# VH-VL binders against Lysosomal thioesterase PPT2 (PPT2), part 16

Target 1, 268 residues: Lysosomal thioesterase PPT2 (PPT2), of Homo sapiens (Human) (q9umr5)
Amino acid sequence: SYKPVIVVHGLFDSSYSFRHLLEYINETHPGTVVTVLDLFDGRESLRPLWEQVQGFREAVVPIMAKAPQGVHLICYSQGGLVCRALLSVMDDHNVDSFISLSSPQMGQYGDTDYLKWLFPTSMRSNLYRICYSPWGQEFSICNYWHDPHHDDLYLNASSFLALINGERDHPNATVWRKNFLRVGHLVLIGGPDDGVITPWQSSFFGFYDANETVLEMEEQLVYLRDSFGLKTLLARGAIVRCPMAGISHTAWHSNRTLYETCIEPWLS

## First folded at step 4 (VH-VL)

Design s53 (from n1a with heavy chain S30T T57L E100L S108Y, light chain W99K; framework fv_nofazinlimab)
Fold by ESMFold2-Fast, scan of step 4:
Structure s53 (fold): chain C 268 residues (1-268), chain A 122 residues (1-122), chain B 112 residues (1-112)
Amino acid sequence: as target 1 above (268 residues)
Amino acid sequence: QVQLVQSGAEVKKPGSSVKVSCKASGGTFTDYAISWVRQAPGQGLEYLGYIIPIFGLANYNEKFKGRVTITADKSTSTAYMELSSLRSEDTAVYYCARDLGYDFWSGYFDYWGQGTMVTVSS
Amino acid sequence: DVVMTQSPLSLPVTLGQPASISCRSSQSLVYRDGNTYLYWFQQRPGQSPRRLIYKVSNRDSGVPDRFSGSGSGTDFTLKISRVEAEDVGVYYCMQGTHKPYTFGQGTKLEIK
């Protein structure tokens, strides 16, 4: 009787990372069909995000078709951006709860460990030179690099995030907005001790201005213009914000208190 | 000179846990993933998992059903592999090895530690 | 999990003669980037494994040119053109295309 749950993993990740999450769901909602998608695992998670969206879309279609009452998405880190795009490009999705687990929804700007692993000699101030090249856009991490000091380059070169956020025009923007608005609930989870997502408020659609002062979602142009439906969702009461301190980036899917507080209530 | 130096041999009782260390020197520890592989006496190689030290991201072979935990301490350039609920069949030499590099083309098990013998007996 | 099958498992060879080891995978090892992540390792008695070959046919620095790797898809071969005494040990193939990484069962090379 519980709706099926589809899980989408993050950067350098795989389905095995969610074993604790699956245990929690089984304990509180026994009988729930949980599918953790085994696509773009490990280093393949570096593939361009649009390529990942296409592959996950093909996997998700039959699951949604078999569940006329709807499905829930739990999407971790980079996976939350994949799920954002899925909800926009699919004309027929039946997602009830979209649970975004510490995902950089407005992008990433910081000397974070995983980005430093890929480009160890690059300072965050110089990474725009690599990421906003055609070469850089072949890597998923660069698809959501959002340098607040080079916003014109971000808008012109981002092949993924600027388009899905409606920050740059796209012929499909109206259809993408209509599709995204079909979601029942957008559950945003994140926190100040994540240590990877920078700024951590990116998980809640907040982001740096040109002075690196964080502006929250309601102050963003994408919200004010309602570019893909955030303002409409908030007005419907469909956005849930669940911040939690004390949780590091790799612990969001394995913390029982986080699960009980932020995830469990949305798994009808 | 890239070196991976592991901790010394251990003898453990069934049901206990063991934690093996792997200290990297010579190369930049944070530039590479560190993988763990074991070899039972007279047997072949079996993959346990990896860690990317710069990120603190670990991933594991499902076969070990949550018994293995891999961690890293960047300040000491040391990776650790902890295996819990030990059984006699866990008796093996445990190796660390340098895996995927930040450049996507280097690493891939190009350097190995000397191995740590873990014996589980009562 | 991808199964890696080596043959033979025991390879007695006369010093100075050629030796050949086969490795077969249960699935194609061609990755989406066009590369084949097939490796060969040598383990001398009492020593850690040492990588000889990466991506099917590329020799590591310091590996003698009498060692060569070849193959494609699911069938791979490691050849030693003229076996030396120092080649005694166990040879393993490994695939890195699919998680988890998996190894062949090993081929023990001994001098007759």
Scores: ipSAE 0.007, ipTM 0.456, lowest interface PAE 9.5, mean pLDDT 88

Design s54 (from n1a with heavy chain Y50W S108Y, light chain W99Y; framework fv_nofazinlimab)
Fold by ESMFold2-Fast, scan of step 4:
Structure s54 (fold): chain C 268 residues (1-268), chain A 122 residues (1-122), chain B 112 residues (1-112)
Amino acid sequence: as target 1 above (268 residues)
Amino acid sequence: QVQLVQSGAEVKKPGSSVKVSCKASGGTFSDYAISWVRQAPGQGLEYLGWIIPIFGTANYNEKFKGRVTITADKSTSTAYMELSSLRSEDTAVYYCARDEGYDFWSGYFDYWGQGTMVTVSS
Amino acid sequence: DVVMTQSPLSLPVTLGQPASISCRSSQSLVYRDGNTYLYWFQQRPGQSPRRLIYKVSNRDSGVPDRFSGSGSGTDFTLKISRVEAEDVGVYYCMQGTHYPYTFGQGTKLEIK
């Protein structure tokens, strides 16, 4: 039968957001056991990402233990970063497909209506002052704030993203890389009409340089250094890139065409 | 230059409350956290809590939960620490301190107010 | 709460001689980001505390190079290579790794 699927939600999100995704999976892969982890939902999604990783790890362990043939992860938005860290810190994960659904894998640097709703008095140019403080690092969004104009501050202050991407040295880096490389497939999904993830190419490990020109994954130091295994995965044929236009940030988990094209083929 | 200027000394009766102010000047008030620390006469330093004005969020040392409230008024660049149900053990100098400068590595109490003496006696 | 223990609590020192203050934490101060948030403060008589050292070993701007910090994990040291008259005061270590942030009990430096 089909491998179990574990779903990890995003910022200000909960299991209810995935009702359409579950319907699609049930239609195409009937009998699949799907677990949507209802941890750190709503306002609790603002908790530090390392705290979220610890909580999700506890929830994921028994599910993986019951599925010796392997599991699939579908991780949405901020949840994709939680899943990145889970795959690195778990010595014994058995994840086949890791499906990253519009997640800011290289970070976030955008001044959108959603960001203004969350931080009404802040502009993207000012957010580095709070985010790169110890106080700011107690909030999940600051854990992946990546200001391309203050890259030295990002590299020194990021308590999460710079470490899991291998952009700053960490004692566990070699073990994290080995663990992450156990994944069967890394399926990257995102698109230009998302409207929240900025730049949208962050979902594909692309990001702004100091001039706000987007450099794609293969031009990033993390890729060139193979810091956590991207170059190795690509050479192995294990990275899938599935961009799709016309999909807003809150619609990735409820678009049938997206599901059929980018998700369904990776649910064995 | 950045300065933190606190309100003047206060004498309070047991069971009352006190509200100490800390006015910031010479920088963007919303760009940094403000922490509160107290020091009883001849004793060491004790942490009370912090506020990040840009997020409107505060956090407290659990020893003072229910008694301490930290707020900020962005229009006057002023942070406040209010302590209720005062007892003689609350007699101390109360300090505000800035936790985040432009240089992140200079965070955590890089600028301090002059202190406010709060005396609790009948 | 993390307990910060300083020794000695009283430190009489001869002018021009070195001085050393120890600080021990009840738990590791290595934060999940790999940084150690250990700070040293000086409080001269009648004044507000002044930060001397941040993140174990980094001197604040304007702090004389005779002050140095070192240590790792749970054991930390503040050293003054040549004590000057202006160094009289109480020295505190502080941890910022675990909330609530906690201070050592203080070390009083006096000229003998």
Scores: ipSAE 0.007, ipTM 0.491, lowest interface PAE 8.8, mean pLDDT 87

Design s57 (from n1a with heavy chain A33V I52V S108H, light chain Y101F; framework fv_nofazinlimab)
Fold by ESMFold2-Fast, scan of step 4:
Structure s57 (fold): chain C 268 residues (1-268), chain A 122 residues (1-122), chain B 112 residues (1-112)
Amino acid sequence: as target 1 above (268 residues)
Amino acid sequence: QVQLVQSGAEVKKPGSSVKVSCKASGGTFSDYVISWVRQAPGQGLEYLGYIVPIFGTANYNEKFKGRVTITADKSTSTAYMELSSLRSEDTAVYYCARDEGYDFWSGHFDYWGQGTMVTVSS
Amino acid sequence: DVVMTQSPLSLPVTLGQPASISCRSSQSLVYRDGNTYLYWFQQRPGQSPRRLIYKVSNRDSGVPDRFSGSGSGTDFTLKISRVEAEDVGVYYCMQGTHWPFTFGQGTKLEIK
């Protein structure tokens, strides 16, 4: 029998967005119990990420308890950051595959068509003004806003991403690292045509330096310091990278070829 | 620096509604978060809620939910606080206050409007 | 809601002497990011409140160095080392850690 699958949606999203993903899983792994969590839907996805982590934690506990053989997580966009935190704060998670669908793992910094639709009067160069305030940190998008020109403000003000990535010290860092390292596989998915996640390499733990040159995961201080276990996971053979061109941000969960190539192999 | 200028004093009857404006000048309106605070005569400060203009998102103190609505018009750089079903105990000076967000060190309520007296009288 | 309790409520002080105002919260004000969002405001008669102190101990740019803030967790203090005539007014502490934001009841500082 197949391990249960838990799906965590993204910004301004809901369970309805995953109808095609559910269809694909049913076709290739019939009998799989798939739970798409109907929490923090639509505008509620703007609530602080730590609040979302708490709510999703309460929802996943009984599912994991009923599956002693383990579960898989499929976490889309912003949801991938929720799942990062879940794996760190849960002392007893039994996650086998953590499948991250185009999630800004090192943060977001970009003027994209989708973000311009959401924030039509804002420019990326000015979002640090609101995001790195206590007010801004009460909104999920600001919890992972990472302005490479104001890295000192990001490190000091980020109440979520800088802590989860170990970029700022935290009393729980050692426990969070231990918990995260229990994951079986970290499957990273993303691509250059996403159009929302900027830089798109953030989905693979790459990010801009101060000159907006992308440095890949292995050049990041968080990797080099092994702050939450990326270097250990990579050495263990537990990190899978699956980039794919031609897929827009809202299509990662509804593209059959992507599913067959990047997701299906990690569902057991 | 941004200046916050509020609308003039209002006298309202019980059961009516009042809409107070707060116009920001200087800088980009979307760079600010606008909060609303009230003060009854001779009393302390009470927080009503806030609006984040760049997201169009407002949040309210549970005590006022259902009666208070905070909105923003980016084209005129103006925030509004509307309070409905007015009672005599709603008589107060209503303040808007800015949270700049640029430097979280200078964060909450670094600049206040001049206040708007709302009197609820029969 | 987090209750903010100030003491004293009335503070008569002799010009040039020190003054101290206490503020206690019903819950810890340490936020998830490790910061403590405790603020002090001054309201002079007939005027809007003005912020003096942010995040427990940081003075705003225009605030004289005779004002200082200290404290941690649930217990905070605003001190004025040498009270001047212009300091007359009501002082409020405020917490921004827990929703909804709440103020202390205020301390009226008067020259004796």
Scores: ipSAE 0.015, ipTM 0.474, lowest interface PAE 6.3, mean pLDDT 87

Design s58 (from n1a with heavy chain T57E A58T, light chain R32S H98R; framework fv_nofazinlimab)
Fold by ESMFold2-Fast, scan of step 4:
Structure s58 (fold): chain C 268 residues (1-268), chain A 122 residues (1-122), chain B 112 residues (1-112)
Amino acid sequence: as target 1 above (268 residues)
Amino acid sequence: QVQLVQSGAEVKKPGSSVKVSCKASGGTFSDYAISWVRQAPGQGLEYLGYIIPIFGETNYNEKFKGRVTITADKSTSTAYMELSSLRSEDTAVYYCARDEGYDFWSGSFDYWGQGTMVTVSS
Amino acid sequence: DVVMTQSPLSLPVTLGQPASISCRSSQSLVYSDGNTYLYWFQQRPGQSPRRLIYKVSNRDSGVPDRFSGSGSGTDFTLKISRVEAEDVGVYYCMQGTRWPYTFGQGTKLEIK
């Protein structure tokens, strides 16, 4: 039988967004138990990411306990960051494949319709003023806002991303790294036509330097220092990179070719 | 608990400007947005615009664009609404209200000021 | 702009009897996140408006349970199960889904 699959949605999403994904899984891996977590739906997805991590943790514990052979995670957009933290804070997770669907793993630095709703005239160049305040850090989107022109503020003010990436020291860093390294496979998916995740290479642990030149994962200090285990996972052969052009941000969970190429092979 | 206290009543002549203040207490001023709403005597509520004090972000209802300016002074925890080129139809009670703040998930307008009567007469 | 239409505009009720106010929007108030940003406010004579209901059906802390909100899409209702003397005032619905935010014209509830 196939390992159960747990799905974690993204910003302003709900379980309904994954109806096509569930159809594909049922078609290729019939009998798979798929649980789409319907926590922090819609506007509630703006709650602080550490609050979301706690809620999703409580939901995944009984699912993992019932599956001694392991489980797979499919985590979309912002949900990929929730799953990153889950894998670090859980001493006893049994995740085999962690499939990250176009998630801003190194952060976000780009204008989006979500930001226009919250701050209609704000621009990416001045959003650091609000995001790196205590008030701003109470919103999930600000928890992974990564302004490459104010990296000092990001490192000091980010209550979430800088900590889980090991970019700022934390007493639990060694334990978080050990826990994250328990994952069987880290499957990274994203592409240049996403249109929301900026830079799109953030889905593959690449990001802007101070001149807005993208540096890939292997040039990042978090990789070079092996802060949470990326270098170790890559050396182990556990990182899968699956870029695909032609897919917009809201289509990653509903594209059959993407599913067959990047997701299906990792659902044992 | 948050309290919003507004400045006193104003009587203005047509063509002049009025500036109404709204002082916040009982919470961090920068933790929320401040919206402005008006109500003509015996009439309903009409939205003017808002400010997010932490970085000065503002947005105005098109009906008032060019005449309304909303500002904030973080050092005094005070928001201001200035309306220029006043006409008799601008006679109304002007309210400030908390919006898109710390209690974001419960939505807008959970706390209101007491209102400021602005009378425009020749 | 989204037009919010309330009915009735005048609502005389007998103490202890139920009362209902309708609010209709010219466009769906479902936001892209799946939530409906429809609010109900009460304004007692000489006072500022007070929020009673947020997101269609959620009561604010301190609001009596005799007040309830319901509806979806473009059709919403505020219901008072048992009207008390302190409920006299004007009730407004408001949409926060589309800019600019707009209010209904108000319903005056009075004891007969």
Scores: ipSAE 0.006, ipTM 0.430, lowest interface PAE 12.0, mean pLDDT 87

Design s59 (framework fv_modakafusp)
Fold by ESMFold2-Fast, scan of step 4:
Parts: structure tokens; C-alpha cells; sequence
Structure s59 (fold): chain C 268 residues (1-268), chain A 122 residues (1-122), chain B 107 residues (1-107)
């Protein structure tokens, strides 16, 4: 029998976005119990990420309790950051595969339609004024806004991403690292044609330096310091990187080739 | 069920300003992007812009920037489109249309107003 | 701006005929295209969303297909009430853009 799958959606999404993903899983792994969490849908996806983490945590606890053999997480876009925090705050999770679909794991810095949609008069160079305010931190997208030209403000003001990435100290950091390291596999998926996640390598823990040159995961301080366990997971052989070109941001959960190549192999 | 009701037809002189309203009833207003679409006589549909009422954020297509202002009043569940410096070429039916959700990429307009005819003539 | 080129501009067909309308995007828009029906003097009505999904309450004779840059809208068996102008619309990027429309008339 197959382990249950829990799906966490992204910004402005809902469970309906995953209808194709559920069809693919049913075809290749018939009998799999798939739960797409209907929490923080649409506008509610703008709630602070720590609030979302608490709500999703309450929903996943009974599912994990009923599956002693383990569960898989498929977490899309912003949902991948929610799942990052879930794996850190839960000292009893039994997640085997954490499948991250095009999630900005090191943050977002780009003039994307999502940002222009919310803040049409703001350029990415000036968005730090909004996001790193107390008001801005009430919005999920600002919780992972990572301006490489104002890294000091990011480190000081980020209430979520800087903490879960271990870029800023937190009393729970040691426990969060221990919990995160319980994961069986970290499957990272993303690609250059996403069009929303900027830089797209953020989905693979790469990010801009001060000159907007992308440095890959192995050059990041969080990796080198092993702040939350990436270096340990890589040494264990537990990190899977699955980049794919030709896929736009809203197509990661509805592309059959992507599913067969990057997702299906990890749904034991 | 959700219904979008627009203000009545307007006849204006060149150089005037027109303000069209779109009232949402039977459903949620603040939670959906409201779009405006122009249709000149015998022509196709042209997107003008949107507003997201809860955030007060508006985006206006480049062709209409400087002449179009899109606003919303969440206390009356009403969106507005104001077009200034009217020309004969602005004679058209103007539609409001609701995006099906906050998902920017949905772009699917599930409900439309009945349209407001604006005639610009001397 | 993404340009949507719709063809034909008009067509005439008989009741029961298969009607096909095409729409070409100037760049890859994945599946982010909708199809609308507009009857004379009325507002447009959403028929197909995400290139191939039928909107609730819309008759099954309407269908859509395609991905990338080439999209097709089909009426499998034309009915008298289907006489209207049909529009494709992309929502991959702002500004949202519509095709020029296809007027469907009965012979």
C-alpha cells in the first residue's frame, strides 16, 4: 500500500488547483489517500506565514497519527515554505518525502505579476520599505521578501524566512534543525521558465548576492553553517534536485511529464 | 446568486468626464478583483484595468493611463471607472467583470455587468 | 503585450454542424486562455477556462483544446442558440488581451 499524501497549496490558490495532480497519483499509485488541505485559500493565503503554519499543523497532526509508516508532503510555491516550517516545529512528524514544487526557499526578489498585482506603484528596489515594516510583515509574501541590497533589513525585520533558514538567531533553532532532519527525502523542483519565482534558483536554495549574481546552495552561509540541516541531508543522500525547463509557475501541479519525472518516483 | 449591476447610459460632450459604477449584490465584493472592459461599436473586447477592493490596488492598461481611474468603495460594494478628457473614440459599451478569485493567474471572468453605454457627441 | 490572433473573423454554418475557431498567442501562454460567448446586446459569458475546462452549466457540445501558442474552440453540433460572437482571452500576463472575435451565423 502507498503512504498517504498531504498537499499544501500556494499564494492565492485552493485545493481545486490540484485536480490534475490527483488524477496522476490515482493512475500511477491507485489507492493512495491524498488529502489536499483547504486552509488559507485565496485571499487567506496572504495571512502571516506563522499563522498558516499553526493552522496547517493542526490539520496534519491527525493524518500523520493514522499513518505510522509515514506520509509524503507535496507543497506548492508559498506552500513549500509552510511545509519547511511544519517540518521544523513538529517534533513528531513522520514525513518521508517532502516534495517542494517551485517554492522560494531562499526568498523572493523580483518584479513579478503577483507583486505588481498587489503593489502596482512599487518597484522591487523600493518594496523593502513596505515589506520590512511591521505592517508589511502582516502579509505572507513579505515574510519571504529577500532584498539582496538590504540584507541587513531582511535579517532584522523578516519574521519568518530569516528565522526558519537560520539566518537570524531564534531560541528554537536547535530543536527546529533536529525536527527538520527527520525528513526522509527533500525533493526540490523548479525551473528557469517559472516566471514568478525570482530568482528561480531560490527553489533549489540558490539566491542573489549583492550584485544580483546567483550563488547556488553550496555557496550559501546557511548551507555552509548547516543552520537547519541542508549540508547533513545532502551528505546523507537525502536531497533530490529535479529542474525542468518549459514549465510556467501555475503548471507545476498539472504537467504529466514533470509528475512522472520528479514526483512519481518519491511516492512510495 | 452574484449579480453585477452597472449605472445607466451616459451622453457626454468631448472633453467631459464620465464615472460608471458597478454594484455587486448576492455575493462577496472585497474578495474579488473587478475588471473593466471596453467594447467600441461593432468591435471586440479591450481590457482597461482592474481593482482589488480589499487592498485598494488598481492597475490600468497603458493605453488608458492618465485618463482612467479605477476605484472601489467596500462599504457600498461598488467599483467605479472614471474616464476623463472624453473623445468620440471613447464611444463604447463599458463592462465590469469579476475575476473568479484572488488567484491573479485565474483571469477568468465568471460574472459580468450588463454594460453601460457611453456616447460622446457634440 | 501578448497578441491573440483569432480566426476566422466570421463563419456561417448549418444547425448540427461542427464549428471550429482558432486562436494563436504571440508567445507561449501555457494553458492560460479562456473562451467567451457574446450574444447581440448582451455581456460576454464564460464558456471554457484554462484552455479545456467546461464552465459549470455550459452544454457539453462546447470544448476547448491546445497549449502553448495554438488553441482551438469547438462546437460539436451547432444549435440555433449558439449564434453569437466568440472571443478567446489570455491571462498569462498583464495586460489581459482578447482575440478579435469570431461571429458565428446560421446559413
Amino acid sequence: as target 1 above (268 residues)
Amino acid sequence: EVQLVQSGAEVKKPGATVKISCKVSGGTFSDYAMNWVQQAPGKGLEWMGYIIPIFGTANVAEKFQGRVTITADTSTDTAYMELSSLRSEDTAVYYCARDEGYDFWSGSFDYWGQGTTVTVSS
Amino acid sequence: DIQMTQSPSSLSASVGDRVTITCKASQDISNYVDWYQQKPGKAPKLLIYDASNLETGVPSRFSGSGSGTDFTFTISSLQPEDIATYYCQQYDNLPYTFGGGTKVEIK
Scores: ipSAE 0.006, ipTM 0.442, lowest interface PAE 10.0, mean pLDDT 89

Design s60 (framework fv_modakafusp)
Fold by ESMFold2-Fast, scan of step 4:
Structure s60 (fold): chain C 268 residues (1-268), chain A 122 residues (1-122), chain B 107 residues (1-107)
Amino acid sequence: as target 1 above (268 residues)
Amino acid sequence: EVQLVQSGAEVKKPGATVKISCKVSGGTFSDYAMNWVQQAPGKGLEWMGYIIPIFGTANVAEKFQGRVTITADTSTDTAYMELSSLRSEDTAVYYCARDEGYDFWSGYFDYWGQGTTVTVSS
Amino acid sequence: DIQMTQSPSSLSASVGDRVTITCKASQDIYNYVNWYQQKPGKAPKLLIYYASNLETGVPSRFSGSGSGTDFTFTISSLQPEDIATYYCQQYYRLPYTFGGGTKVEIK
């Protein structure tokens, strides 16, 4: 039989977004048990990411325990960061494929309408004033706001992303690295036409330097230091990169060609 | 299928207030941004603002701030746009439009109301 | 505000002709452009979203292309039912802004 699949949604999202994905899985892998977690839906997706990690952890433990052969994770957008942290904090996860669907793995730095909705007078250049405050860090989107022009503030104030990326020291770093390294495959999906994730290469662990030039994963200090295991996973052959053009942010979970090319091969 | 049905035509005098409704049927109301768009006679489209009903949060274009209030009633699946201190220049067709997608930021309007004509004359 | 300059303001073409409409943004908006069709007395209808994606149920003769500041909308083989005004719209930043429209007529 096929391993169970656990789906984690994104910002202001819910299980409804995955109806096409479930249809595709049922067509190609009939009998697969797919659980779309309906925690932190809609506005609750704004709750601090560490709070979300705790809630999702409680939900995935019994699913993983019932599947000794392993499980697959499909984690969309902000949900990919939740899953990143889950893999690090769980001493006993049995995840085979972690499929990261257009998630800002190195953070977000872009002017978008939902930032304007949440913070109407803000531009990407001044959002650091809100996000790197204690109040701002109570919002999930600020937990992965990564301003390349205020890196010192990011490192000091980020309560989530800087820690999980090993961009600053933490007592649990060694254990988090050990846990993350148990994943079978890290499948990274994203593309230039996403339109929300900025830079789009953040989905592949690339990000802006101080001049807003994108540096790819292998040039990141996080990779070079092997802070949570990316270099080790790449050496093991466990990282899969699947970029695709022509797909907007809300279409990653509903495009058949993407599913067949980037997701289907990893759902053993 | 989703339908947006707007209230009927209005004729108002300068200085009056008009309130237009947009009722959603056949789909989810609360989770989609509802936008308002003005079209003056023989002119193009101009965005006025939006509301996300589940949050009660509205954003109104600077040109209309102080005169436009956008509200929503989730119990009746209805969005409202109220325009005060009416001028002859406000004579237009007003459309409500829903953002495509579930997560509020698609920014493309997949469903439109039929339009409400507002005429401001002395 | 981001200005969307649309050209031409009107055109006349024959059935079967290729029709091209251009939209220029005052600053880089990546792919955040939609195209709408508005028939006389009717509400607009979404045809193309995110510069080049065809909306469900829209005929394949309609297409969009471009990125950054320059965008093109094409009707590969004009049909009588395509008589309408077409608008581009950016949604990269608030306020959302529309082009001035292009009126397409059959000659």
Scores: ipSAE 0.000, ipTM 0.401, lowest interface PAE 13.6, mean pLDDT 88

Design s61 (framework fv_modakafusp)
Fold by ESMFold2-Fast, scan of step 4:
Structure s61 (fold): chain C 268 residues (1-268), chain A 122 residues (1-122), chain B 107 residues (1-107)
Amino acid sequence: as target 1 above (268 residues)
Amino acid sequence: EVQLVQSGAEVKKPGATVKISCKVSGGTFSDYAMNWVQQAPGKGLEWMGGIIPIFGIANVAEKFQGRVTITADTSTDTAYMELSSLRSEDTAVYYCARDEGYDFWSGYFDYWGQGTTVTVSS
Amino acid sequence: DIQMTQSPSSLSASVGDRVTITCKASQSISKYVNWYQQKPGKAPKLLIYDASNLETGVPSRFSGSGSGTDFTFTISSLQPEDIATYYCQQYDNRPYTFGGGTKVEIK
């Protein structure tokens, strides 16, 4: 029988966005129990990410408890960051495959329709003034805003991303690393035509330096210091990279070729 | 319970503009796409366009581009459809309908307004 | 644009009869079709979504099937209150398009 699959959606999203994904899973792995979590839908997706982590944690505990052979996570966009934190804060998770669908794992530095709605006159160069305030950190999108020109402010003010990435100290860092390392496979998916996640390599733990030159995961201090286990996972053969061109941000969960290439092989 | 209540019937002259409202009560307005569907007398349903109120971005079918403007007011939970340069062929019932999702591809119309009859006559 | 062709345009049947309506898409739309019921003077009502799923509160005599380009809507035992026009609608791509409708009448 197949392990249960838990799906976590993204910003301004809901379970309905995954109808194509559920169809693909049903076709290739009939009988799989798929739970798409309907928490923090729509505007509620703007709630602080630590609040979302707590809510999703309460929802996944009984699912994991009923599946002694393990579960798989499929986490889309912002949801990939929620899942990163879940895997760190849960001492007893039994996640086999963590499948990250175009999530800004090292952060976001690019204009989106969501930012224009929240801050109509904002520019990416000036958003750090809002996001790195206490008020700004009450919005999920600001929890992973990573301005490469104001890295000192990011490290000091980020209440979420800098902490889960181990870029700043936290009392629970050692336990979070131990917990995250329990994961069987970290499957990273993303691509150059996404159009929203900026830089798109953030989905693969790459990010801009101060000159906006992208440095890949192996060049990141987070990886080199093994702050939450990326270097250990890579050495263990547990990191899978699956980039694909030609896919826009809202199409990752509805492209059959992507599903067959990047997702299906990791759903045991 | 979610209810969509549309403005009343309109009688207009050729060349005029009509603006129809659709007020949402009992549920969420800003988070769901609001769509407009035209039905001419004795004819089928035709999608005109939609808007996700939270973004303020409207998608209008090519046939109606240039004549249709779709807007939303999140302070009053009301969507609007404005049709200009009215012709006799625009005589129809206009429905607002809510669908799921936060982009324009969901297409699942779970709640409908009661319809607004627009008559264009000279 | 994806064209949705419904047949028949109208039909007459007796109470208790099995009624079948067909909808054909001009290109493959997987399962992304909904079915609506519209009674005279009323707004459409969603009956079936994703080709085969029954909407909450809708009687079990209504069903849908199909995938790709060919879809079927069935009323297993026609009741007097089922007199209406039925529409299929694809949502695989925008613009969303409806079939021409099938008017169901009782003999």
Scores: ipSAE 0.006, ipTM 0.451, lowest interface PAE 10.5, mean pLDDT 88

